# Miniprotein binders against q5jf28: the designs that were tried, part 24

Target 1, 318 residues: q5jf28
Amino acid sequence: MERERLIKTVEAILRGAGYRVARLDLKGSCFDLVASRLFLLLFIKATVNIDTITEEQAEDLKRLAKFFKASPLIVGLRSKSGELEEGVVYERFGIYALRPETLYDALLNNELPAVFAERGGLYVRINGELLRELREKHGYSVNELAQLLGVSRKSLLNYERGEQAVSLDVAIQLEEIFDEALAEPIDILRAKVEADLNVKPETPLEREVFERLKKLGLGLVKVKKAPFNAISTEDDIRLLTGIDERKTRSTIKRAEMVAEVGRIVNSGGVFILEKTKAEVVSEVPLIPKESLEEVKDADELIELIDKLKKEIKEKLFS

## First folded at step 8 (miniprotein)

Design u76I
Fold by ESMFold2-Fast, scan of step 8:
Structure u76I (fold): chain B 318 residues (1-318), chain A 107 residues (1-107)
Amino acid sequence: as target 1 above (318 residues)
Amino acid sequence: DPELREARDLLSQAITLMHEAVRLLQEGRPEEAADLMTEALHIVQRAIELAQSTGSDDRAIQRLKYAIMLMRLAIIIAREGDVDLALELLEWAYELIQEALEILSKS
């Protein structure tokens, strides 16, 4: 219940801020929401306790974010250390984690967070050039201001050069002394992450499908913790690719999710099954693996997908 | 002391307005519901100011601030026509206000 309410709150925040949103209800998924607005794209994992996120989920989330040039975010309420603080950015496996109130402020109040948690403390990056200007304007020497703040001369010079974050206490003292905003925001909506996009298929069926798609000229990014098994790509072609032995209720639900995610990330979808009759679920074709032998390249695969969508649509009106 | 009593009275008033807003949403009257929710939101904000001025428990203040966020979102979502989501947000806001009332009554 708490998790469901958190996800609904995050969805409401995104929609309230004008984002187009797709929500997933898939246990173990690396993301629960994907949202786009203008040039911004967000993949969001919502979890009550941020420590619940596994390394595997985090790796897949970073892969999706890197591939789509999106920002990954974790939205949660607590950690093993207790409640997360509003306005503070935490980290889990290289991904920013924050409270829903922090996301609300960023999206609806245009107020980005500036405080981050690290090694048991709270820190702030400051505008070092402005700090130097204010120090000089008020007549403080480097030594004098360092002594007033209780920091070393070396630390103060590093602050002014923008090479070192200050503790929250020092940030508060600086704003009290100068009566000016010095904190620089954390770009949570434009986070850059690194991820290995070269992951091997795991099942015999996945290996066969990957081999055939590669022979068609498609590049493949494997993911495990999503409603699809891979992203197939060549030039401007993008396909969220599901792979399954047969059509089940789970296959149908995942195809529906793929359709919604695809709408947000501007990508097509396809499910490749060991044995099935060609059909379409929410504009996502389900095709037998043997159909891949009927096409010679990626362009022909797209033509097949488009043809199936049209032919099946025509049958609905017969 | 008197300010805490006033804060509690305001929160009770806000809860009453929220119940009426829920009824209006269920009857397909989202604009009138939004008006009542906006009034309730201002009352909760006033209660926060009074509680903060007395140095009240931060746990209660944080719950009330979260409730305000949920109420603001419910107004926007209700105007979009998503009554079910708006009702869920208001239900959670209601629970947070009740928890805050309990905390404030024990301090």
Scores: ipSAE 0.776, ipTM 0.912, lowest interface PAE 0.6, mean pLDDT 89

Design u76M
Fold by ESMFold2-Fast, scan of step 8:
Structure u76M (fold): chain B 318 residues (1-318), chain A 107 residues (1-107)
Amino acid sequence: as target 1 above (318 residues)
Amino acid sequence: DPELREARDLLSQAITLMHEAVRLLQEGRPEEAADLMTEALHIVQRAIELAQSTGSDDRAIQRLKYAIMLMRLAIMIAREGDVDLALELLEWAYELIQEALEILSKS
């Protein structure tokens, strides 16, 4: 219940800020919400305790974020150390983690956080050039200001060079001394992540489908912890691609999720099944893998998808 | 502590207004519900100020701040026409205020 409430809170924050949102109800998924507004795209994992995210989920989240030029975020309430603090950015597996209130402030109040947690302490990145200018303007020597702050001369020089973050206590002291904003905000909405997009298929069926899609000219990005198995891409074509042995209730649910996610990320969807009769679920075609042998390139696959969507629509209204 | 007693009294007033707002929202009256939510929100903000001035339990303060966020979101979501989500957010805010009141009452 607490997790569901957290997810709905995050959805409300995004919608309140004018984002288009798709929410997933998929156990073990690397993201629970995807949201878009103007030039921003966010993939969000909501977890009550941020320490429960797995490395596999984090890798897939970063993979999706890198592919879609999106920012990945973890939104949570606590860690092993207790409640997360509002305005503080935490990190798990290279992904920013923060409270819903911090996200609210960023999206609705245009107030980015500036404090980050590291190794049990709280730290702030300072505008080092401005710090040096203010120190000189107020007549402080390096040694004099270092003594006032209770830090070493070397640390103060590193602060001024932008090579070292200050403790929260030092950041507070600096703002009290100079009466100026020195903290650099953390741009959580435009986070850059590193991820390997060259992940190999894991099952015999996935391997077979991937080889056929590659032969049609499509590039592939494999994911494990999402309602789809891969992103198939060629120029302006993007397909959230599901792969299953047969049509199950899970397949139908995942197709519905793919339709919603696709709407937010401007991508089509398709499910390739070992054996099925061709049909459409929420505008996502489910096709047998032998249909891939009937098309010669990516353009013909798109034509097949579009044809199936039209045929089902006409049959529904006839 | 007179300030802590005043904070508790204010939270009780907010709970009453919240309960009425939930009822109005369920009856399809989102603008009237939003008005009561706004009034309750200001009362909770005052209670936070009083509780903080007494050095009260951070657990209570954090619950109240979260409740305020939920109330602000509920107002916006209700005006978008999503009564079901707005109602859920208000009910969670209500529970958080009640939990905060219990924490402050045991102090």
Scores: ipSAE 0.770, ipTM 0.907, lowest interface PAE 0.6, mean pLDDT 89

Design u76R
Fold by ESMFold2-Fast, scan of step 8:
Structure u76R (fold): chain B 318 residues (1-318), chain A 107 residues (1-107)
Amino acid sequence: as target 1 above (318 residues)
Amino acid sequence: DPELREARDLLSQAITLMHEAVRLLQEGRPEEAADLMTEALHIVQRAIELAQSTGSDDRAIQRLKYAIMLMRLAIRIAREGDVDLALELLEWAYELIQEALEILSKS
């Protein structure tokens, strides 16, 4: 399977570069990999054709990235226009999209991309101040250099002011003329995105659970396309929160993924179910909704979570 | 074209070395496998240079470049002790090299 191989390749790139990685096997998720190293945290969606990512997935990916102060990335192989080019950054719904080779170069060769695709062309942002200095040093007037490059005088002045990107062809010509690196790299590993964190719960059960958690003093960030339904937060407390009507095979699988993701993003996990016996899956407690009425605040909820984790851990050795 | 013939010969040599590297990985000898994979990688890189100099099909060159990345990753991952992942990466690299060889043989 091409998609499976792509995901494994991205995982290998991250691991090879020294990142801690958690992988999700969840259809429709807004991310497939989350990875951390030092000050960097990445949420990555891997898809063979970057056009298949939905706006809903992109919005959730940006919400997670904004909340965790992480960079979102799409890694793919092609688009409607054909194969993606190595070293070129594409865009989908405000998220950088690039080939695995481009990610490899950034992480393992310390070579950030500088070329981006926009409106059917390839462009490069350049150091305009350095361009002006090199032009003057080599004795070119604005008009002379503009004619050499096949651009207007106005465009050249905008390039020198840093107000306009140049075409890839112009960037190549400039490097040939001046024998100097003018391209500004695109910092794909520290992308900042805008997202609305005030998304309302969708189902009656989610609304009820959100209201109960809010009464305990927890803030909530809703997500839809992830192994959890919300991020619950208060002071230093951060919980990846799942909500289901019953314990199903899907619940267990998502709890396991929540444990892995939580390890990377330094967050705990909990699943709130309409009806269940209290239990723990991969250190993620599954508790009945009614238990939320038995605790008075966020601190007591954390005490309950910690108690359940200890109780189950001790039972594993009996 | 002598350069294309040399590129094809080099790719065949790389495939042989990769088969031997896979055998060594399966026998629990990852450092020896890494040495052979490194040799195969340099040979594929030389084949890319020759193919580019002849104006060969970009599809072949793109496949070979991706294969090199997979081989580099397989070496690192094998040294970390994940033989299963390393073998999967090498299998995909092998397929890409074979596809590139087919493309180059038609030109």
Scores: ipSAE 0.741, ipTM 0.898, lowest interface PAE 0.9, mean pLDDT 89

Design u76W
Fold by ESMFold2-Fast, scan of step 8:
Structure u76W (fold): chain B 318 residues (1-318), chain A 107 residues (1-107)
Amino acid sequence: as target 1 above (318 residues)
Amino acid sequence: DPELREARDLLSQAITLMHEAVRLLQEGRPEEAADLMTEALHIVQRAIELAQSTGSDDRAIQRLKYAIMLMRLAIWIAREGDVDLALELLEWAYELIQEALEILSKS
């Protein structure tokens, strides 16, 4: 129940900050919320214990973030080491992890965190050039300031060069001595992540569908832990693509999720099934894989999708 | 400790106001509920100040700070018309305040 409460809290934070939000109810997904505001896009995994996120989920989250030029975030309450601290940024598989209060401060108070956890300690990156200027302005030698801080001469020089983060205690001492903000904020809303977008399909049906989509000129970004199996793309075309053997309750729910996610990330959706009658769920067409033989390129696939959506609307009002 | 006892009394007062706010939300009176929640929020903030001045358990302080965030969000969400989400946020805030009271009472 804590997880459901956490997800709803994150949704409330995002909505309070003016974001449009889509929330997923999908066990094992690499993200639970996707949110956009103006030019910012966030993919968020909410988990009570940040250590429960798997490497596979983290890689998929980074793939989605990289493809959509979005920031991935993990929002959680604890780790195996205990409760996460407010204002502290943690890391899990190269993704920032933080408390809901930290996200609240960033989004509603425009107060980015500056403290990060590493190797069992708390650290801060400082403006080294400003530190050197303040040290010289106040008449401290390198040795004098190093002694005041309880650090080595070499460490202080590394701080001034921007080559070493300081401990939280040293950061506090520096701001007390100089009465000046030295901490560099961690831009959690513009995290840059690296991910391999060239991942191979795993099931026979996925391989067949990927081959057919590739023949239409579409590039494919495979994901495993999402309500869709791939992002199909060519130029300005983006389709959240589901693949399934047959229509099930799961297929319907995932199509509904794809429609919601697509609205936030400005992408269409389609489900390709081995056997089905063409139909539309929440503006997401479900089509048999044989329909891919009826189109010659990506543009014609989009035309087919648009035609199916229009036909369903016309039949409802006939 | 008189300050710690005052903090506990304040938290009990905040809980009473929150119950009244929940009733008003359920009755479709979100602005009146928001006024009571704002009052409760200021009381919890005062309780945090008093508890911190006594060197109280950080676990209690963190729970109260989290409860304040949930209360602020609930006020905004309620005014936007999402009563169900506001009620869920307030229920969690209530439980956090109760947990903080339990921690403070053991010290």
Scores: ipSAE 0.722, ipTM 0.894, lowest interface PAE 0.8, mean pLDDT 89

Design u76Y
Fold by ESMFold2-Fast, scan of step 8:
Structure u76Y (fold): chain B 318 residues (1-318), chain A 107 residues (1-107)
Amino acid sequence: as target 1 above (318 residues)
Amino acid sequence: DPELREARDLLSQAITLMHEAVRLLQEGRPEEAADLMTEALHIVQRAIELAQSTGSDDRAIQRLKYAIMLMRLAIYIAREGDVDLALELLEWAYELIQEALEILSKS
């Protein structure tokens, strides 16, 4: 219940800030919310304890963020060390992790965090050039300011060069001494991540479907911890692609999630099943694998998807 | 301690207003509910100031600050017409205020 409440709180923060939001109800997923506003796109994993995120989930989250040119975020309340602090950015597997209050401040108060946690301490990156200017303007030598702050001469020089972050205590002292903002904000909304987008299907059915989609001219990005198995692409075409052996309650739920996610990331959806009758769930077509043999290229696949969506509309009127 | 007693009384008053706001939301009166929630929000903020001035337990202060965020979000979400989400946010805020009140009552 705490996790469900956290997810709903994050949804409310995003909506309050004017984002369009899709929320997922999928156990083990690498993200729980996806949100867009203008040119910003966020994939968010909500977890009460940030240490419960797996490396596999983190890799998929970074893969999705890289593909969609989005920022990945983890929103949580605690770690193994205790409660997370408001205004502090943590990190797990190369992904920023923060409290919902920190996200609230960033999105609704336009107040980005500046403090980050590392090796059990709190640190701040400062404007080293401005620090040097202020030190000289106030008549402090390097040794004098270092002594006032309780740091080594070498550390102060590294601070001024931008080569070393300062402790939170030093950052506070510096801003008190100079009465000037020195902290550099952490742009959590435009985080850059690296991930391997190479396709690697895992099951015989996935191998067959991937091979066929590639022959149709589609590029593929494989994911494991999402309501879809791959993102299929060709020029302007983007399809969140699900692959299952048969239609189950899980398949239907995942198709509904794919429809919602697709709306936010401006992508279509399709489910390819080994055995099924062609149908549509929440505007997402479910088609048998054999139907892929009847289309010659990516354009024909899109035509098939659009045709199936229209046929369902006509049936509702009859 | 008079200030802690006042803080507890204020939190009890805020709980009463939140309960009435929930009723108004369920009756389809979100603007009136938002007005009462805004009043409750100001009362909780006053309780935080009083608790901080007496050096009260940080656990109580943290809970009240989180409750304030949830209440602000609930006001916005309620005005957007999402009564269900607003009610869920208020339920969590209510529990946090109750927990803070219990912590403050032990000191």
Scores: ipSAE 0.755, ipTM 0.904, lowest interface PAE 0.7, mean pLDDT 89

Design u77F
Fold by ESMFold2-Fast, scan of step 8:
Structure u77F (fold): chain B 318 residues (1-318), chain A 107 residues (1-107)
Amino acid sequence: as target 1 above (318 residues)
Amino acid sequence: DPELREARDLLSQAITLMHEAVRLLQEGRPEEAADLMTEALHIVQRAIELAQSTGSDDRAIQRLKYAIMLMRLAILFAREGDVDLALELLEWAYELIQEALEILSKS
């Protein structure tokens, strides 16, 4: 159970740093943890070997991060090349991947990483303007400093322009020569990603439900690798929306996960089923598809959801 | 190498203290457990310093640093009353220290 222990460790790091955390137990999900504190929201995929994350999972993780204005992170221990190094940021399909110790240092020690791995090497982005100022202040010509570092003149000029990262060895040499911090930290907690939010529904039931929700005035963001099928939006209202043909054990578990995730991302939840009696699971209403045809707009759907939640709460505690 | 022998001895001492801390947690004595875990943590940090001074295998050093992080979290959660989580974190830290001890002893 290396994976189980890794997820618990990441959860412990987040909780120890004062984050509110929701954990998912869902095979194939694009994230395992979602965490919020102050202005930060993190969607985290925990996997022992970072190479096991699929492109489909990565795209969904980026969609969720982009929609919620959150940072996506992969936390892992190994890659095909061996153990990941503490303090080094790796990349998988455009998502930062790092060790749990790196996350711990960022969250509890306020120490952001500066080294990143690329094409089998380790690199550092440096403050190119500061490098040029220090070079000139110490009386080095471009050629002289390039020779000292063992790099080409063109590479040094690219470093000073901020157009090229330096190798870790060069970064160490520069800080030894100038006795100044030149490394730029990698802000792993505020990463911004690009993703296509206009993914189309894939099943006949999803197409029907999406069409009806759109007619009610709701915008929709489709996801595949999550406990919900879409995020439905109207102004400040957000619904983590599940779609199933029938109420199954899987539906119940996913509704419970949607409730937990919703609390962290400040979103409601709803499950739309082909046929079911209206009910509520962990404060997430399960309603039949036909109910969508009986409401006129998004506001009436939200009123229905709120009414169902209130009726069930009163029934349980009265 | 005297430093490596000292590092191995320190890791064995830390393991013993961690076993006692687990017992204290199970007996509902989390502050006493936290004190022993803190002592074990300082011993592991000393073992890391000694192992690094000999140019030891990076695999062992990385495992010990991971164990330190797990121990710090275990201390925090023991004090907050989450005994179950503290115990799980300590179990993983213990395994990592044993793995590091094996690497430092032989490959």
Scores: ipSAE 0.731, ipTM 0.898, lowest interface PAE 0.7, mean pLDDT 89

Design u77M
Fold by ESMFold2-Fast, scan of step 8:
Structure u77M (fold): chain B 318 residues (1-318), chain A 107 residues (1-107)
Amino acid sequence: as target 1 above (318 residues)
Amino acid sequence: DPELREARDLLSQAITLMHEAVRLLQEGRPEEAADLMTEALHIVQRAIELAQSTGSDDRAIQRLKYAIMLMRLAILMAREGDVDLALELLEWAYELIQEALEILSKS
């Protein structure tokens, strides 16, 4: 499939650039890859047509990015308007969207994009202070340079104040006139996004589990479109928390994904089930919700999780 | 157009080298495969230059540029020891080059 090929291409780009990568095979997930290198963390949604991302997926992607101080990215090939252009940054629901070639250039060639698409046009943010210095150094008045560029005097002043982006044509003209790089790169690898982290649980089981975890002193960030239902936090403790009625093949698959994601984002994992025998899948414990009554705070929960992992290992060899 | 004919000939040569690189990867010889892929890569890049100089169809050029990226990634994955991913990337690059050849042949 075209989508599967896109995901594998993005994985290869990340790995080629030295990132540690976890790839998810989860229908409807808000991200398909998570990658880290040094202090950079990326959550990536790969979709052939960038217009297929849902608002719900976008909100969850931004929540994960905000919580982990990561950059969310959409990587795609086209939109309803046709093929995406290499070197151009698009936007959907406040998230940068770009071609695989643009990501390749950023990560392997150290070439960040500078052009962004907005309102049917292509634009560039420029260094307005440098523009003013170059204009003055070359002896151009505001009116003279505005006339040369075919823009209004007011627009040129707004460019110099950094209050208005220029069209791609104007950006090209400016760099030709001054023979200097004026474009401000778009730091797609350190994007900051806004998201509401205070989302309520939706199912009766989620409400019950959230209440029990809150009594232990844990803060909770709910997500819907991920292999886990919440991120549970207290000081340095971070747990990717799954919640299910019962153990299914889906539960096992998601626990495996949680283990891999956790390794990349430096977080533990746990699955809380309505009723189950305590067990461990890829270092992720699956425990009955009743086990939460056995502990008094977040630290004791971590101790219980660690103890269960050891006891399960001992049972296999005793 | 002699330059367009040369571009097509170069792409055919690159395809031959890619087939040989696939064979080497399947035989557990990734460094030799990477060497052949590097040679094929340079040939495709030359074909792009010739096609661009003749004002050829942007669709063909876009496919060849994407194929170049896939080939570069395949070399990296092969050297990392991920032969399966390297083979998939090479297969996709091969398909894109064949599509570009078809576009260029109709022009």
Scores: ipSAE 0.793, ipTM 0.920, lowest interface PAE 0.5, mean pLDDT 89

Design u77W
Fold by ESMFold2-Fast, scan of step 8:
Structure u77W (fold): chain B 318 residues (1-318), chain A 107 residues (1-107)
Amino acid sequence: as target 1 above (318 residues)
Amino acid sequence: DPELREARDLLSQAITLMHEAVRLLQEGRPEEAADLMTEALHIVQRAIELAQSTGSDDRAIQRLKYAIMLMRLAILWAREGDVDLALELLEWAYELIQEALEILSKS
C-alpha cells in the first residue's frame, strides 16, 4: 500500500511539473516511471525502502539512463538506517536516492538539494575558490578559520581546493560566518551514470534473435529488469524489443507497457516470438522470429512494422 | 509545554479545514476547496515552526513536512480539475497529520 501511494505521489509531482509520464506495473522492474519534459528525461524507481533495490535492477536502470541520455533516480522513504531526510541525497549502486519532497522541491520550486549522505555522515560540496576569497577578505588565516570550524588545517586547505566536501555542520558554520551561499547544488535531474552497454543475451532464443537483429545492422543494448529485453538501434531507428517463446498474458501486458514507454522516449516497439501469427497489441507488432529473415536490413524491418500497424488500422475501419 | 499544546491545537484546526475542503471538492467547488486547503496548509506550517522551536520529535516534523507537500499537490490538482487525485492526496496528508499529532501528544 505504501509503495502504491509513493508511486502515485511521484507521478503527481512529475505531472504537476509538466512532465509527460508513463507508469509501469511490472514486478521486479528497474524503473516504475519514465518522464519527459522539454529536454529532460527521467527514469525513476520508486520504493519505500531504498535498500530493497538489487544491484541487477540498478545496473539496468543505469543502462537505460545512459542509452537514452536520461537521469536515473530512486525515490524512497527510508533505508535500514531509518527515514530518509528531506533535502538529502543518498546513493544506491551509483544512483541518487531521495525523498519525494526533495523531488517536489527540485521540479516545482526549482530548488535543488545540496546535502548528501556518505558513510554515516551528511556532507556538502562547497565553492572552494569562493571560500578562499571570503577567508582572505575577512582577514582569517588558514589556521584561524580551521580552529573556528573545529577542523584540521589540511582539511580546510582541501575544502578551498575543492578536493573534500565539508560536513553539514561545517557548511552551516561557514555560511553563518561569511553570510554567503557556499553550497554547490546537486543536479539530480542531469545525473551522469556509467554503465556497460555490452551485456550478452542469456537465453538461446535471445541469442538467436540478437544475432538476427545484428545481421540487419542493428546495435543492441540488453536489459533484464524491464518490459522489453533489448533496445535495438541504427541511425534514427530505436526499438524497444521484447523477446518471448510464445504469446502469453505477460507478453500482452508488457507490449502495452512498451507502447507507453515508447511514447515518452520517442521509440518504437516490437515483440519477436518463436511461435506466433503476426498481430499488433497497442501499436506494438508481435512477429515470429522467421519474419527477420524476410527483411534485409533495419529499414525493411521498420517498413514491416509500419505495414503491420497500418493493416490493423485498416481492418478496424473496414 | 505551551508551544506544543498550541501546535497540536493548530493541527486540529487544519484537519477541520481539510474536512471542509473535502466536502467542497465532492460538491464540484474545487477553487473554494483549494482556498481552504491553502489556509490549512499555512496552519500546518505554523505548527511545524512551533514544534521545531521546542526541539520536538523529528518523526513528527518529517510527517508534517510530507503532509505539506501532499497538500500542495492536492491544491494544484484540485485547480487542474483532477478531483479524484486531489482527494487521495488530501487523505494521505490527513493520515500523516494524525500520526504526527499522536507523536506530539506523547511528548
Scores: ipSAE 0.804, ipTM 0.928, lowest interface PAE 0.7, mean pLDDT 90

Design u77Y
Fold by ESMFold2-Fast, scan of step 8:
Structure u77Y (fold): chain B 318 residues (1-318), chain A 107 residues (1-107)
Amino acid sequence: as target 1 above (318 residues)
Amino acid sequence: DPELREARDLLSQAITLMHEAVRLLQEGRPEEAADLMTEALHIVQRAIELAQSTGSDDRAIQRLKYAIMLMRLAILYAREGDVDLALELLEWAYELIQEALEILSKS
């Protein structure tokens, strides 16, 4: 129950800030929401306890974020250490994790967080060059300011060089002493992550479909914790690609999710099935794998997808 | 603790205003509901300040801060005409304030 409320709260924050949002209802997915506004694209995992996120989910989330040039975020309420604090950025497998209140402030108040949690403490990155200028302007030696702050001379020099974050207490003291904003905001909306995009297919059907798509000239980015099995890509072509042995309720539900996600990330969708009669679910074609033998390249596959989408549209008006 | 009693009294006042705001939303009067919600929000903010100044349980403070955000969203959606979402957000805010009130009552 708490998780459902959290996801709806995050969706409300995003939509209130003018984002277009697609929400997923998929157990084990690496993301629950994808949102876009102008040049920003966010993939969001919402979980009450941020420690429940698996490494597999985190890797897939980073993979999607890297491919789509998006920022991955975890939104949660607590960790094993207790409640997450508003205004504090946490980290889980290299992904920023924060409270919904922090996201609200960033999106609706234009107020980015500056405090991050690390090794049981709270820290702030500061403008070290400005710190040095203010120290010199006010006539403090390195030793004098270090003594006032209760830090070592070496630490103060590292702060001024931008090589070390300060504790939250030190950050507060510095801004009180100099009456200037020294904190560097954490750009949670433009986070860049590293991920390996070369993941191999796992099932015999996936291997067969990947091989056929590669022969059509498409590159493939495999994901496991999403409503699709891969992103098929060639130049400007992007297809969220599902693979199933047969049409099931799960296939239909995932096709509906792919349609919504595709709308946000400006990508098409297709499901490749072992054996099926060609049809369309929520503008996502479901085609038999043998249809891949009837097309000679990626362009013809797109033409087939567009033809099937047009057919269902015509049925709705006839 | 006088500050905690005042915080609890303020939260009870906010609850009363939230009940009236819900009634106004259900009657198709979202602007008046938003005005009452704004008043309730300021009262909850004051209760947070008082509770924080006494070193109160962080669990209560976090719930109240979450409630404030939900109330801000409810005001926004009420004004946008999404009454159903506004009511849902207010229901969650109400529950969080009740939980916080119980925590503060045990301190």
Scores: ipSAE 0.762, ipTM 0.910, lowest interface PAE 0.8, mean pLDDT 89

